# Ledger of designs, part 33: VH-VL binders against Protein-tyrosine-phosphatase MKP1 (MKP1)

Target 1, 143 residues: Protein-tyrosine-phosphatase MKP1 (MKP1), of Arabidopsis thaliana (Mouse-ear cress) (q9c5s1r149to291)
Amino acid sequence: ECSKVADHIYVGGDAVAKDKSILKNNGITHILNCVGFICPEYFKSDFCYRSLWLQDSPSEDITSILYDVFDYFEDVREQSGRIFVHCCQGVSRSTSLVIAYLMWREGQSFDDAFQYVKSARGIADPNMGFACQLLQCQKRVHA
Short names: E, the ipSAE of ESMFold2; O, the ipSAE of OpenDDE; V2, 0.75 times the mean of E and O plus 0.25 times the DockQ between their complexes.

## First folded at step 22 (VH-VL; framework fv_unasnemab)

Design q1 (from p2 with heavy chain K54Q; at its last fold request DockQ between E and O 0.90; V2 from the best seeds 0.87)
Fold by ESMFold2, look of step 22:
Structure q1 (fold): chain C 143 residues (1-143), chain A 121 residues (1-121), chain B 107 residues (1-107)
Amino acid sequence: as target 1 above (143 residues)
Amino acid sequence: EVQLVESGGGLVQPGRSLRLSCTASGFTFGDYAMDWVRQAPGKGLEWVAEIRSQAYHYATYYAESVKGRFTISRDDSKSIVYLQMNSLRTEDTALYYCTRERYFQYYFDYWGKGTTVTVSS
Amino acid sequence: DIQMTQSPSSVSASVGDRVTITCRASQSIRNYLNWYQQKPGKAPKLLIYKASSLQSGVPSRFSGSGSGTDFTLTISSLQPEDFASYFCQQGYNTPWTFGGGTKVEME
């Protein structure tokens, strides 16, 4: 359930985050932990960790951090790394950040980016607030 | 331009408390993570604590040596970051620097001159 | 925790000399290595971030190199204002740790 979404981006849940062998076998070098308030950084000797405190709630504001996240995904790509982006189940928080990145990097609409991520990870399902936020900022990220 | 000014240091006995303040100016304070880094006399630098901006839910992180005793906080309306230091120990004696942090890359691009904390019987 | 070992502890040098300072990490930190300069009684100043990127306003005589575990700060032609202590710091994983420092002194 470690889903490859792009050459350098993998998505999953806490079950994969806890499994060093799955992470190593996929060549993971960096971890973005979207739920740092409940999931620890399991393997700090092996991977570069960055943590966020995101709630899976329609009222959670993800727009204000998107460009920081994009810069980080680009940093990982430029150093030929692979980043594993996770929340608890790999459904809403982690997939929303990756969808936003594809919108920005590839110039895709929200719908196209979402379908792309969903084709790689069928359970991808951003909460309605995240979906609305990404749709509303679509013009800005395409500028 | 960017300025960080620490205050609140002093001489204090072990087991007591002290609160440090850092007043920031010359940048949009609410957009940045802020840290405390300390330097014991004649020693190297030691990272102490981090507090993130509101966009990151004011998430806090602590060095193991101070966890449970120190609390970092901030007041964005006044552009101040604080370090509440409880249960002070002799090994907490240091010059305490306030620093500004770059998200996800974790380097400290601006530092204050520091405020001295001396913990002695 | 990631231990940062810095060498030498001190260097005696003259204006115009090339000075090289080494920093070694106890595990790979990829390129997440930063360098700071500190003069007595003054705040530390960022020189280099991400191993080789020069901070704005820092003279081009400063350069950084390395990746993984071994990193180098080079001052190509030492100037009078460069007599100071230099510290490396890893930004790979918490806790953020610093090297022990290198004092560059006038011969």
Scores: ipSAE 0.812, ipTM 0.903, lowest interface PAE 0.8, mean pLDDT 92
Fold by OpenDDE, fold request of step 23:
Structure q1 (fold): chain C 143 residues (1-143), chain A 121 residues (1-121), chain B 107 residues (1-107)
Amino acid sequence: as target 1 above (143 residues)
Amino acid sequence: EVQLVESGGGLVQPGRSLRLSCTASGFTFGDYAMDWVRQAPGKGLEWVAEIRSQAYHYATYYAESVKGRFTISRDDSKSIVYLQMNSLRTEDTALYYCTRERYFQYYFDYWGKGTTVTVSS
Amino acid sequence: DIQMTQSPSSVSASVGDRVTITCRASQSIRNYLNWYQQKPGKAPKLLIYKASSLQSGVPSRFSGSGSGTDFTLTISSLQPEDFASYFCQQGYNTPWTFGGGTKVEME
C-alpha cells in the first residue's frame, strides 16, 4: 500500500515501488529508495530517484544521512512535489526516515512522530536501533 | 583549501589496464561521494563513475560505457579514490578528472586537474 | 538516459555583452541542473547549482534560471576572463549527463 503520511510524503514497500500506476495515481514525483542494493530505480523516466543502501539492522547508522535526507524532503516540498519513501516492506527503514523528518521539521517527539506515521501506516515499526538513534536525536534537539 | 590530485594516467594499448588515483585534501574526505568524469580530446564531459561515502555504504554507480570494465574504489584512511580501468578501448582516451560530489543535488563542486589516459595501438 | 542539449554550440561576443546560453533536457529534471565553466587547459569550475544558486566565489554577473526542461545561464556583462566553454549537467537521475558545451569566444 502507498500510505500517505503527510501532504508531500508517502511511504511503502517494493510492491508499490515497482507499480508505476500506483505511483502516478498518487501524484508521486520523487522517490527515496532506502534499499538500492536490493530494489532498482524502476522508472527513471518518470520519477526523480535517490537511493540509499540501508540495512535493516540495529547497528545501521541512520543519523549520518539524516540531514541529506531532510534536504531532499525539503526540495520536494519546495517543488510542490510528492515523495514516495520505500524500503522492502515499508516497515522500518522508510518509516524511520519519515519519523526523523517529522521530528526535525515539526519539532515532534519520537513518540508523537511515530504515532503519526503509524496512524497512516499501521505496520510502521522502526527497529530498536533506529528507534534508539531517533530518541537520542530527540534528547539533543529538545534538551 | 580543497585539493584533488589525479595520477596514474599514461599511454597503453587496447586491452590493457590502468589504475588511476586521486588524492584528496582540505576536507573530511570520508564524508563525501567522489566521482570520475572524463573528457576526450576536444570533446565534452562524460560522467564515468561514482562512489559514495561509508555512511552510504560505499555504493557505486557507473556509466554504461564502462560497466564491467572499470571499478571505482576508495581508501578513506588515505583520502584516495581509485579508478581501476581494465580492457581499455581507444574510446576511453581522455583526460580523467576526479571530482567531489554533493549528495542529493549531485553536482561537482571541486575538480582536480586531471590525468591523461591515451589508449592507442 | 537524459540528454542535455546546449545552444548555441559557440557564440562570439565582446566585453560588456550580455550572453545567454540555453540548456534543454530531454525530460523534466525539475531544478536539478548545474552549470560549469571550463577555460582552455583547465578543469571545469562549478558556477551554478540547483538551476539558480550561485556557487560561492562566483561573480554575481553569472546567473541561472529555468526549471523543468529549459534552462539558461546568463552573463550580464561579459568580462575578459569569461571567454571559456560552459557546460550544463543534470543531477536528476543517473547516469549524470552533461550538455555538449558552449564556447564563448571573442568577437
Scores: ipSAE 0.933, ipTM 0.961, lowest interface PAE 0.5, mean pLDDT 97
ESMFold2 (binder alone), look of step 22: mean pLDDT 94; pTM 0.948
OpenDDE, look of step 22: ipSAE 0.930; ipTM 0.960
ESMFold2, fold request of step 23: ipSAE 0.796, 0.765, 0.774; ipTM 0.896, 0.892, 0.888
ESMFold2 (binder alone), fold request of step 23: mean pLDDT 94, 94, 94; pTM 0.948, 0.949, 0.948
OpenDDE, fold request of step 23: ipSAE 0.933, 0.932; ipTM 0.962, 0.961

Design q2 (from p2 with heavy chain Y58H; at its last look DockQ between E and O 0.90; V2 from the best seeds 0.85)
Fold by OpenDDE, look of step 22:
Structure q2 (fold): chain C 143 residues (1-143), chain A 121 residues (1-121), chain B 107 residues (1-107)
Amino acid sequence: as target 1 above (143 residues)
Amino acid sequence: EVQLVESGGGLVQPGRSLRLSCTASGFTFGDYAMDWVRQAPGKGLEWVAEIRSKAYHHATYYAESVKGRFTISRDDSKSIVYLQMNSLRTEDTALYYCTRERYFQYYFDYWGKGTTVTVSS
Amino acid sequence: DIQMTQSPSSVSASVGDRVTITCRASQSIRNYLNWYQQKPGKAPKLLIYKASSLQSGVPSRFSGSGSGTDFTLTISSLQPEDFASYFCQQGYNTPWTFGGGTKVEME
């Protein structure tokens, strides 16, 4: 399922990433592929792609890429576009980045941002490493 | 001051190998993606390969014309990016530039002076 | 792959002239278009990024405009040091591709 989380942000898995009709019907213009080493950029003639090679592991450091990701999300917003953020299942990697963005952009706590994302994507479930990293980011931003 | 200095170019016969190096200074090398771009004599610019920073798992990308023959790599501890070129062809003859890339935006804000590769029988 | 077509391939101009170079993409690249200047025997130099953003240190006589498929580089008043070749480059999707170039020559 292509889950709308915010006005310009959608989240999902590979099943949606490889379905051009679903992406087009949702007005997607940009795609963030969190798993570029697994999933290809399927429709490069139709969408702008940016790819990450994120492992779904507690040891994966997502903090080092957050500001670049935020800049991309803001770029899409400024272009009045819509970004589809996907990993394999749309459970951990993709949702974690969106949660992080909401924490940064909206000043939300991790809990509030997580619940917001989960309300739109019920299967959202950042792995413990990602959750811990985002909680640490919260402490720095809201301190 | 940002500096990029290429080396390793030369004259080789078709089928041979050559390894280019680019030594970077004046910035935090490990934070940036690096690319190779080449320019055949009297011709335009052609992107060759990209390697991203450690934060992005040193992901690599190649032009179709060099896939399977060229390998881009980097040593962040030495601030060097490499281009291993195997099975060289006459059409690989060019001035090879090392350039710093701004990821997500994908523009090249600093360039070296280049190193010349000539492939000829 | 995205093809980038520049026009004209060459232009003769005098100091003080307004010079306009066009770059057309084979598909929409939104605003992911960059411009470079290359003088003879020198490496390319970034002038404009994201279609219209002036790179630090570049004179204000250079400007970029456009979105989608059609882009323009403008030199409002050509200076002696501006005689060079100019290239556009798309940063929309890999592989990154360049235009064929435009040589600005002295009249």
Scores: ipSAE 0.923, ipTM 0.958, lowest interface PAE 0.5, mean pLDDT 96
Fold by ESMFold2, look of step 22:
Structure q2 (fold): chain C 143 residues (1-143), chain A 121 residues (1-121), chain B 107 residues (1-107)
Amino acid sequence: as target 1 above (143 residues)
Amino acid sequence: EVQLVESGGGLVQPGRSLRLSCTASGFTFGDYAMDWVRQAPGKGLEWVAEIRSKAYHHATYYAESVKGRFTISRDDSKSIVYLQMNSLRTEDTALYYCTRERYFQYYFDYWGKGTTVTVSS
Amino acid sequence: DIQMTQSPSSVSASVGDRVTITCRASQSIRNYLNWYQQKPGKAPKLLIYKASSLQSGVPSRFSGSGSGTDFTLTISSLQPEDFASYFCQQGYNTPWTFGGGTKVEME
């Protein structure tokens, strides 16, 4: 469903992304759509939308976009907003970006950040490539 | 020093085509989204098209007024952005600027001097 | 689409004057409002992003304020090089839209 991971960060899938009531009830102000090639921007009159075209594939390089995503999450936090980060099912793509952010912002290891996200959203399961990329970048990602 | 230099503008009749080019230098071109923005004579600014960096799969977006007629593309090895303009109309007459975009915040921090397109019979 | 309305369309002012330009959005755009300066025959130049953040190299006499729907650009003491057109632009949602512009001209 709509999983609260941090004060300003919520994670979910397309089912939540297309449900305006759930988004408004959670005070969402911003949407990061990880699958802009599949999911449209459902409610442009209500929320600020940004989109990515991420494949759920081990060969997809997410490290090259991480600092752009961190800057956006910080922009939302600085304006007291709440961002909903989604992909199709809220399992791999969206959770990988949030795990990376926690590693950077909180100084957590990949394992600690993953366990934290998984405790908030039990189906969180980055694909092998994303997990390997975050482990490889662990020292460089830490703020 | 960031530089953006547009070329390829000219006088053409309605229904014809033109290809604009923008040569970029002074920054890591492959890391940035690039846009075209136009300004009709004595009028305001209108966003036309965006092409994202390779990390974002060179995704493209268009204003409704040009969708289906214009194509934005890029050659990262040459640091060039293109705008292929087909089926030109008189309302496409404008000075066309190449711009660099700050992704996620969507402001245009560097602009070229522009290239003029005049569509007239 | 988000319409951006600028006022006034032009203003006559003298060097040293305080000049204010307003921009109104048709819906809340939070702080995603940017300001540009365009001198005759030249490209637009970014002055302010995110409503109030001054772009590097822009003189401190320029300032921006506002959030939601109503925004203001202020030039605290107009200089000769400030006679130009000014445009606001929203970066909230596509399509990216600009205000109609304000021409600041010599009295």
Scores: ipSAE 0.755, ipTM 0.884, lowest interface PAE 1.1, mean pLDDT 92
ESMFold2 (binder alone), look of step 22: mean pLDDT 94; pTM 0.946

Design q3 (from p2 with heavy chain Y103H; at its last read DockQ between E and O 0.94; V2 from the best seeds 0.88)
Fold by OpenDDE, fold request of step 23:
Structure q3 (fold): chain C 143 residues (1-143), chain A 121 residues (1-121), chain B 107 residues (1-107)
Amino acid sequence: as target 1 above (143 residues)
Amino acid sequence: EVQLVESGGGLVQPGRSLRLSCTASGFTFGDYAMDWVRQAPGKGLEWVAEIRSKAYHYATYYAESVKGRFTISRDDSKSIVYLQMNSLRTEDTALYYCTRERHFQYYFDYWGKGTTVTVSS
Amino acid sequence: DIQMTQSPSSVSASVGDRVTITCRASQSIRNYLNWYQQKPGKAPKLLIYKASSLQSGVPSRFSGSGSGTDFTLTISSLQPEDFASYFCQQGYNTPWTFGGGTKVEME
């Protein structure tokens, strides 16, 4: 399912990523592919792609790429576009980045941002490593 | 001051191999993607290959014209990016530039002076 | 692949002239368009990124505009050091592609 999290943010898995009709019907203009080593950029003539090669592992460092990701999300917003953020299942990697963005953009706590994302995508479940990294980011922002 | 210095160019016959190197200095090398862009004599610019930083898992991308023949790699400990060119063709003749690339923005904000590769029978 | 078409291929101008170079993409690239200057025997130099952002150190007489498929590089008052070739480049999707270039020559 292509889950709408916010006005310009959608999240999902590969099943949606490879379905141009679903993407077009949702007005998607940009795609963040979190698993570029597994999933290709399917429709480069139709959407703007940015790809990451994130492992769904607690040892994967997502903090190192967050600012670039945030800039991309902001570009989409400023362009009045819609971004589809996907990983394989739309469970951990993609949702973690969206949670991180909401924490940064809206000043939300990890818990609030997570619940917000989960309300839109019930299967959202960042792995423990991603959750810990985002919680640490929260502490730094509020320190 | 950001500096990029290419080396390894030369004259070779078709089918041969060359390895280009680019030594970077003046910035945190590991934070940036690095690219090779070439320019045939009297012609325009052609993107060749990209390698992203460690944070991006050293992901690599290639122009279709060089896929399967060229390999881009990097050694962050030495601040060097390489271009291994195999099965060279006459149309690979060009000045090869090393460039620094901003992640997710994909513009090339610094360029080396280039190294010349000539493939001729 | 996204094709970038520049026009004109060459233009003759005098110091002080307003010079306009256009770049057209074969599809929308939104604002992911960059401009470079290249002088003979020298490496390209970044002038403008993301269609209209001036690179640090670049004179304010250079400006970029446009979005979607049509973009423009403008030199408000051409200086002697501006005689060079100019290239556009899309950063929308790989493979990254350049325009064919525009040579600005002295009248």
Scores: ipSAE 0.942, ipTM 0.964, lowest interface PAE 0.5, mean pLDDT 97
Fold by ESMFold2, look of step 22:
Structure q3 (fold): chain C 143 residues (1-143), chain A 121 residues (1-121), chain B 107 residues (1-107)
Amino acid sequence: as target 1 above (143 residues)
Amino acid sequence: EVQLVESGGGLVQPGRSLRLSCTASGFTFGDYAMDWVRQAPGKGLEWVAEIRSKAYHYATYYAESVKGRFTISRDDSKSIVYLQMNSLRTEDTALYYCTRERHFQYYFDYWGKGTTVTVSS
Amino acid sequence: DIQMTQSPSSVSASVGDRVTITCRASQSIRNYLNWYQQKPGKAPKLLIYKASSLQSGVPSRFSGSGSGTDFTLTISSLQPEDFASYFCQQGYNTPWTFGGGTKVEME
């Protein structure tokens, strides 16, 4: 249930986030917890944690934090780490950030990045607000 | 140039309250997390609190030693960070620094001169 | 909490000397180790972040190395303005903790 999307990026839900064995078996070194107001940092002695307070709501603004997230993903890649990006179910919030990263890093359209993530994690389904936001910022992240 | 100027320190008795302020200039204040770090006389450094930017919902974090007694807040329109310190104890006596950090990086790239808080009977 | 232990607590040195300061973390912190310089009566100043990255405006005689639990700050040729205290700090996980400091003094 821990879905590999890129060499350094894994996506899932809280069930994986609280299972140390799954995280270790996938070589996870870093955690991005999209729901820090709900899910605690379960294993601070084993993994580097960073947190966000994102709601799965069409009105939640994710575009304002994207470049900080991209910098963090690149930091993990540069130190040969593996980051587990999670929310509650691994459906909307975590996948939206990874879709945005692929748009920026690989120059993919929203549709292409979404299909790529969905092929790795079939339940990926950004809420309509996130999808609209990523479509609207596509020109900016490709510039 | 980046400047951080703290104020509001003073001498108070245990159990009383103080409110520290930090006025920021020379950068886009709303893009950064802000922290308080303290240094007891002749001692090392202790991180106290963090407040994130609006984009991060103003999330706050506290050292265990101050949790429940101190409250960090910010006013982006004035570029000011506050530290409300309630139920002060003698071990809170320190020079309090305001610091800047980029989100997720957790190194403190600019520091103010600090403001002194003395808690003594 | 991640404890940061610095050694030595003080160093007596002369201008031109090579000075090394060590910092040990109680658990692996990968490369999330920062170094600060604090002159008497002044606020700390960031020197090194992420173990080895030099902050803008910091002279190249300062360098940082290490990963995991063991880290070193090196001043290749001590200058008069380098007499100060030096602190390490981990940025791996909360709470953000500092080492006890190393005072570099003139012989």
Scores: ipSAE 0.799, ipTM 0.905, lowest interface PAE 0.9, mean pLDDT 92
ESMFold2 (binder alone), look of step 22: mean pLDDT 94; pTM 0.947
OpenDDE, look of step 22: ipSAE 0.937; ipTM 0.962
ESMFold2, fold request of step 23: ipSAE 0.777, 0.793, 0.774; ipTM 0.899, 0.900, 0.896
ESMFold2 (binder alone), fold request of step 23: mean pLDDT 94, 94, 94; pTM 0.948, 0.950, 0.951
OpenDDE, fold request of step 23: ipSAE 0.942, 0.942; ipTM 0.964, 0.963
ESMFold2, last read: ipSAE 0.791, 0.781, 0.786; ipTM 0.904, 0.900, 0.899
ESMFold2 (binder alone), last read: mean pLDDT 94, 94, 94; pTM 0.948, 0.947, 0.949
OpenDDE, last read: ipSAE 0.942, 0.941, 0.942; ipTM 0.964, 0.964, 0.964

Design q4 (from p1 with heavy chain R102T; at its last look DockQ between E and O 0.91; V2 from the best seeds 0.88)
Fold by OpenDDE, look of step 22:
Structure q4 (fold): chain C 143 residues (1-143), chain A 121 residues (1-121), chain B 107 residues (1-107)
Amino acid sequence: as target 1 above (143 residues)
Amino acid sequence: EVQLVESGGGLVQPGRSLRLSCTASGFTFGDYAMDWVRQAPGKGLEWVAEIRSKAYHYATYYAESVKGRFTISRDDSKSIVYLQMNSLRTEDTALYYCTRETPFQYYFDYWGKGTTVTVSS
Amino acid sequence: DIQMTQSPSSVSASVGDRVTITCRASQSIRNYLNWYQQKPGKAPKLLIYKASSLQSGVPSRFSGSGSGTDFTLTISSLQPEDFASYFCQQGYNTPWTFGGGTKVEME
């Protein structure tokens, strides 16, 4: 499913990423592909793509890309666009980045941001490495 | 001061290989994607290849015209980006610029002076 | 791939003139459009990014506007040092592509 997390943020998996009708019906304008080494940029004539090559591993460092991702999310918001953030299943990688953004943008704790995302996407489940990184960065990611 | 210095250009026959280098200084090299852009004599600019930073897993992208023939790589410890050019063609003749690219914004804010590659029989 | 079309290919102008260069994308690129200046024998120089943001150190006589498919670079009052070629570039999707260029030359 294409899960709406915030006004301009949607989350999902590859099944949605490769369905142009779903993306269009949700007004998507931008896409963050977290798994560019697996999933291609399917509809480059229709959407703006930015791709990451994130592994779903506790050892994957997401902190090094967070501010760039935040800037992209803000760029989309300023353009009155809508971004679809996807990984393979929309469980760990994509949700972790959105959680991180909410922590930074809204000043939310990890727990609050996680519950917020989970309320919109029930299968949200950052791997332990991502969760630990976000918890460790909780004070630093606040604006 | 940001500096990019290209080297390795020269005159080669079609089918031969050449490796370009670009040495960067004046900024944290490892934080930025690096690109090669070329310009044939009297012509416009053509993007050739991109390699992203470590944070982005050194992801690479190529223009269709060079895919399978050119390879972009980097050595962050030396602040150098390379362009290995194989199976060179006459249409590859150009001034090759090394450029710094900004993450997610994808504009080129700094350029080297370029190194000339001439492919001729 | 996204094609970028610049017009005119060349323009003759005098110092003090208002110069306008247009760039058209084959599809919407939102505001991901950048402008470069290239003087003879020199490397390109970034002027404008994200359609309208002036790069640091660039004179205020340069401005960019537009969104979607149509973009404009404007030099409000041409100076002697502004005679050069100008290129647009889209940063919307790979492969990155440039316009064909516009040569601003002395009348």
Scores: ipSAE 0.933, ipTM 0.961, lowest interface PAE 0.5, mean pLDDT 97
Fold by ESMFold2, look of step 22:
Structure q4 (fold): chain C 143 residues (1-143), chain A 121 residues (1-121), chain B 107 residues (1-107)
Amino acid sequence: as target 1 above (143 residues)
Amino acid sequence: EVQLVESGGGLVQPGRSLRLSCTASGFTFGDYAMDWVRQAPGKGLEWVAEIRSKAYHYATYYAESVKGRFTISRDDSKSIVYLQMNSLRTEDTALYYCTRETPFQYYFDYWGKGTTVTVSS
Amino acid sequence: DIQMTQSPSSVSASVGDRVTITCRASQSIRNYLNWYQQKPGKAPKLLIYKASSLQSGVPSRFSGSGSGTDFTLTISSLQPEDFASYFCQQGYNTPWTFGGGTKVEME
């Protein structure tokens, strides 16, 4: 499912990433592929692609790239685009980046941002390492 | 001041190998993706390869024309990016530039002066 | 692959002239269009990124415009140091591709 989390941010898995009609119907202009080492860029003629090589592992460090991701989400918003953020299942990697963005952009605690994302996408479930990293940085994360 | 200095170019026969180096200074090298772009004599520019920073797992990307033959790598402790060029062809003859980019943004904000590779029999 | 078509291939101009260079992409690239200047025997130098943003140290006589498929680089009043070749480049999707260039020459 293609889950709308913010006006310009949508989250999902590879099943949605493969479906041009769903992406177009949601007005998607940009794709952030969190698993570029696994999933290809399915529709390069239709969407702007950017890729990350994130493992769904507690030892994966996501904090070192967060401000680059935030800047990119803001760039998409400023050009009136819509970004689809995906990993394989849309459960841990993609949702963790979006949770972090809400913490930064809206000034939300980790718990509030997670609850908001989970209400939009019930299967959202950052791995323990990602959750710990975001909890540890929540007092520092600032718009 | 940002500086990129390429070296290792030369004249080689088809089928041989050559390794280019690019020494970087004037910025925090480990924070940036680095690319190679080439320019054949009297012709336009062609992107060749990218290597991302440690934060992005040193991910590498290649133009289709060089995939499987060229390997980009980096040594952050020395601030050097390399291009290992194997199975060289006459069509690889060009001036090879080392360039810098920021992740998600694909513009090349600083360029070296280039090193010339000539592949001929 | 995204083809970038520049026109004209060359321009003969005098100091003080307004010079306009056009770049067309084979598909929409939104605002992901960059411009470079290359003087003879020198490396390219970034002038404009994201269609219209000036790189630090670039004189204000340079400006960029456009989005989608059609883009323009304008030099409002040509200076002696501006005689060079100019290239556009798309940063939308791989492979990153460049236009064929426009040589700005003294009349």
Scores: ipSAE 0.795, ipTM 0.900, lowest interface PAE 0.9, mean pLDDT 92
ESMFold2 (binder alone), look of step 22: mean pLDDT 94; pTM 0.952

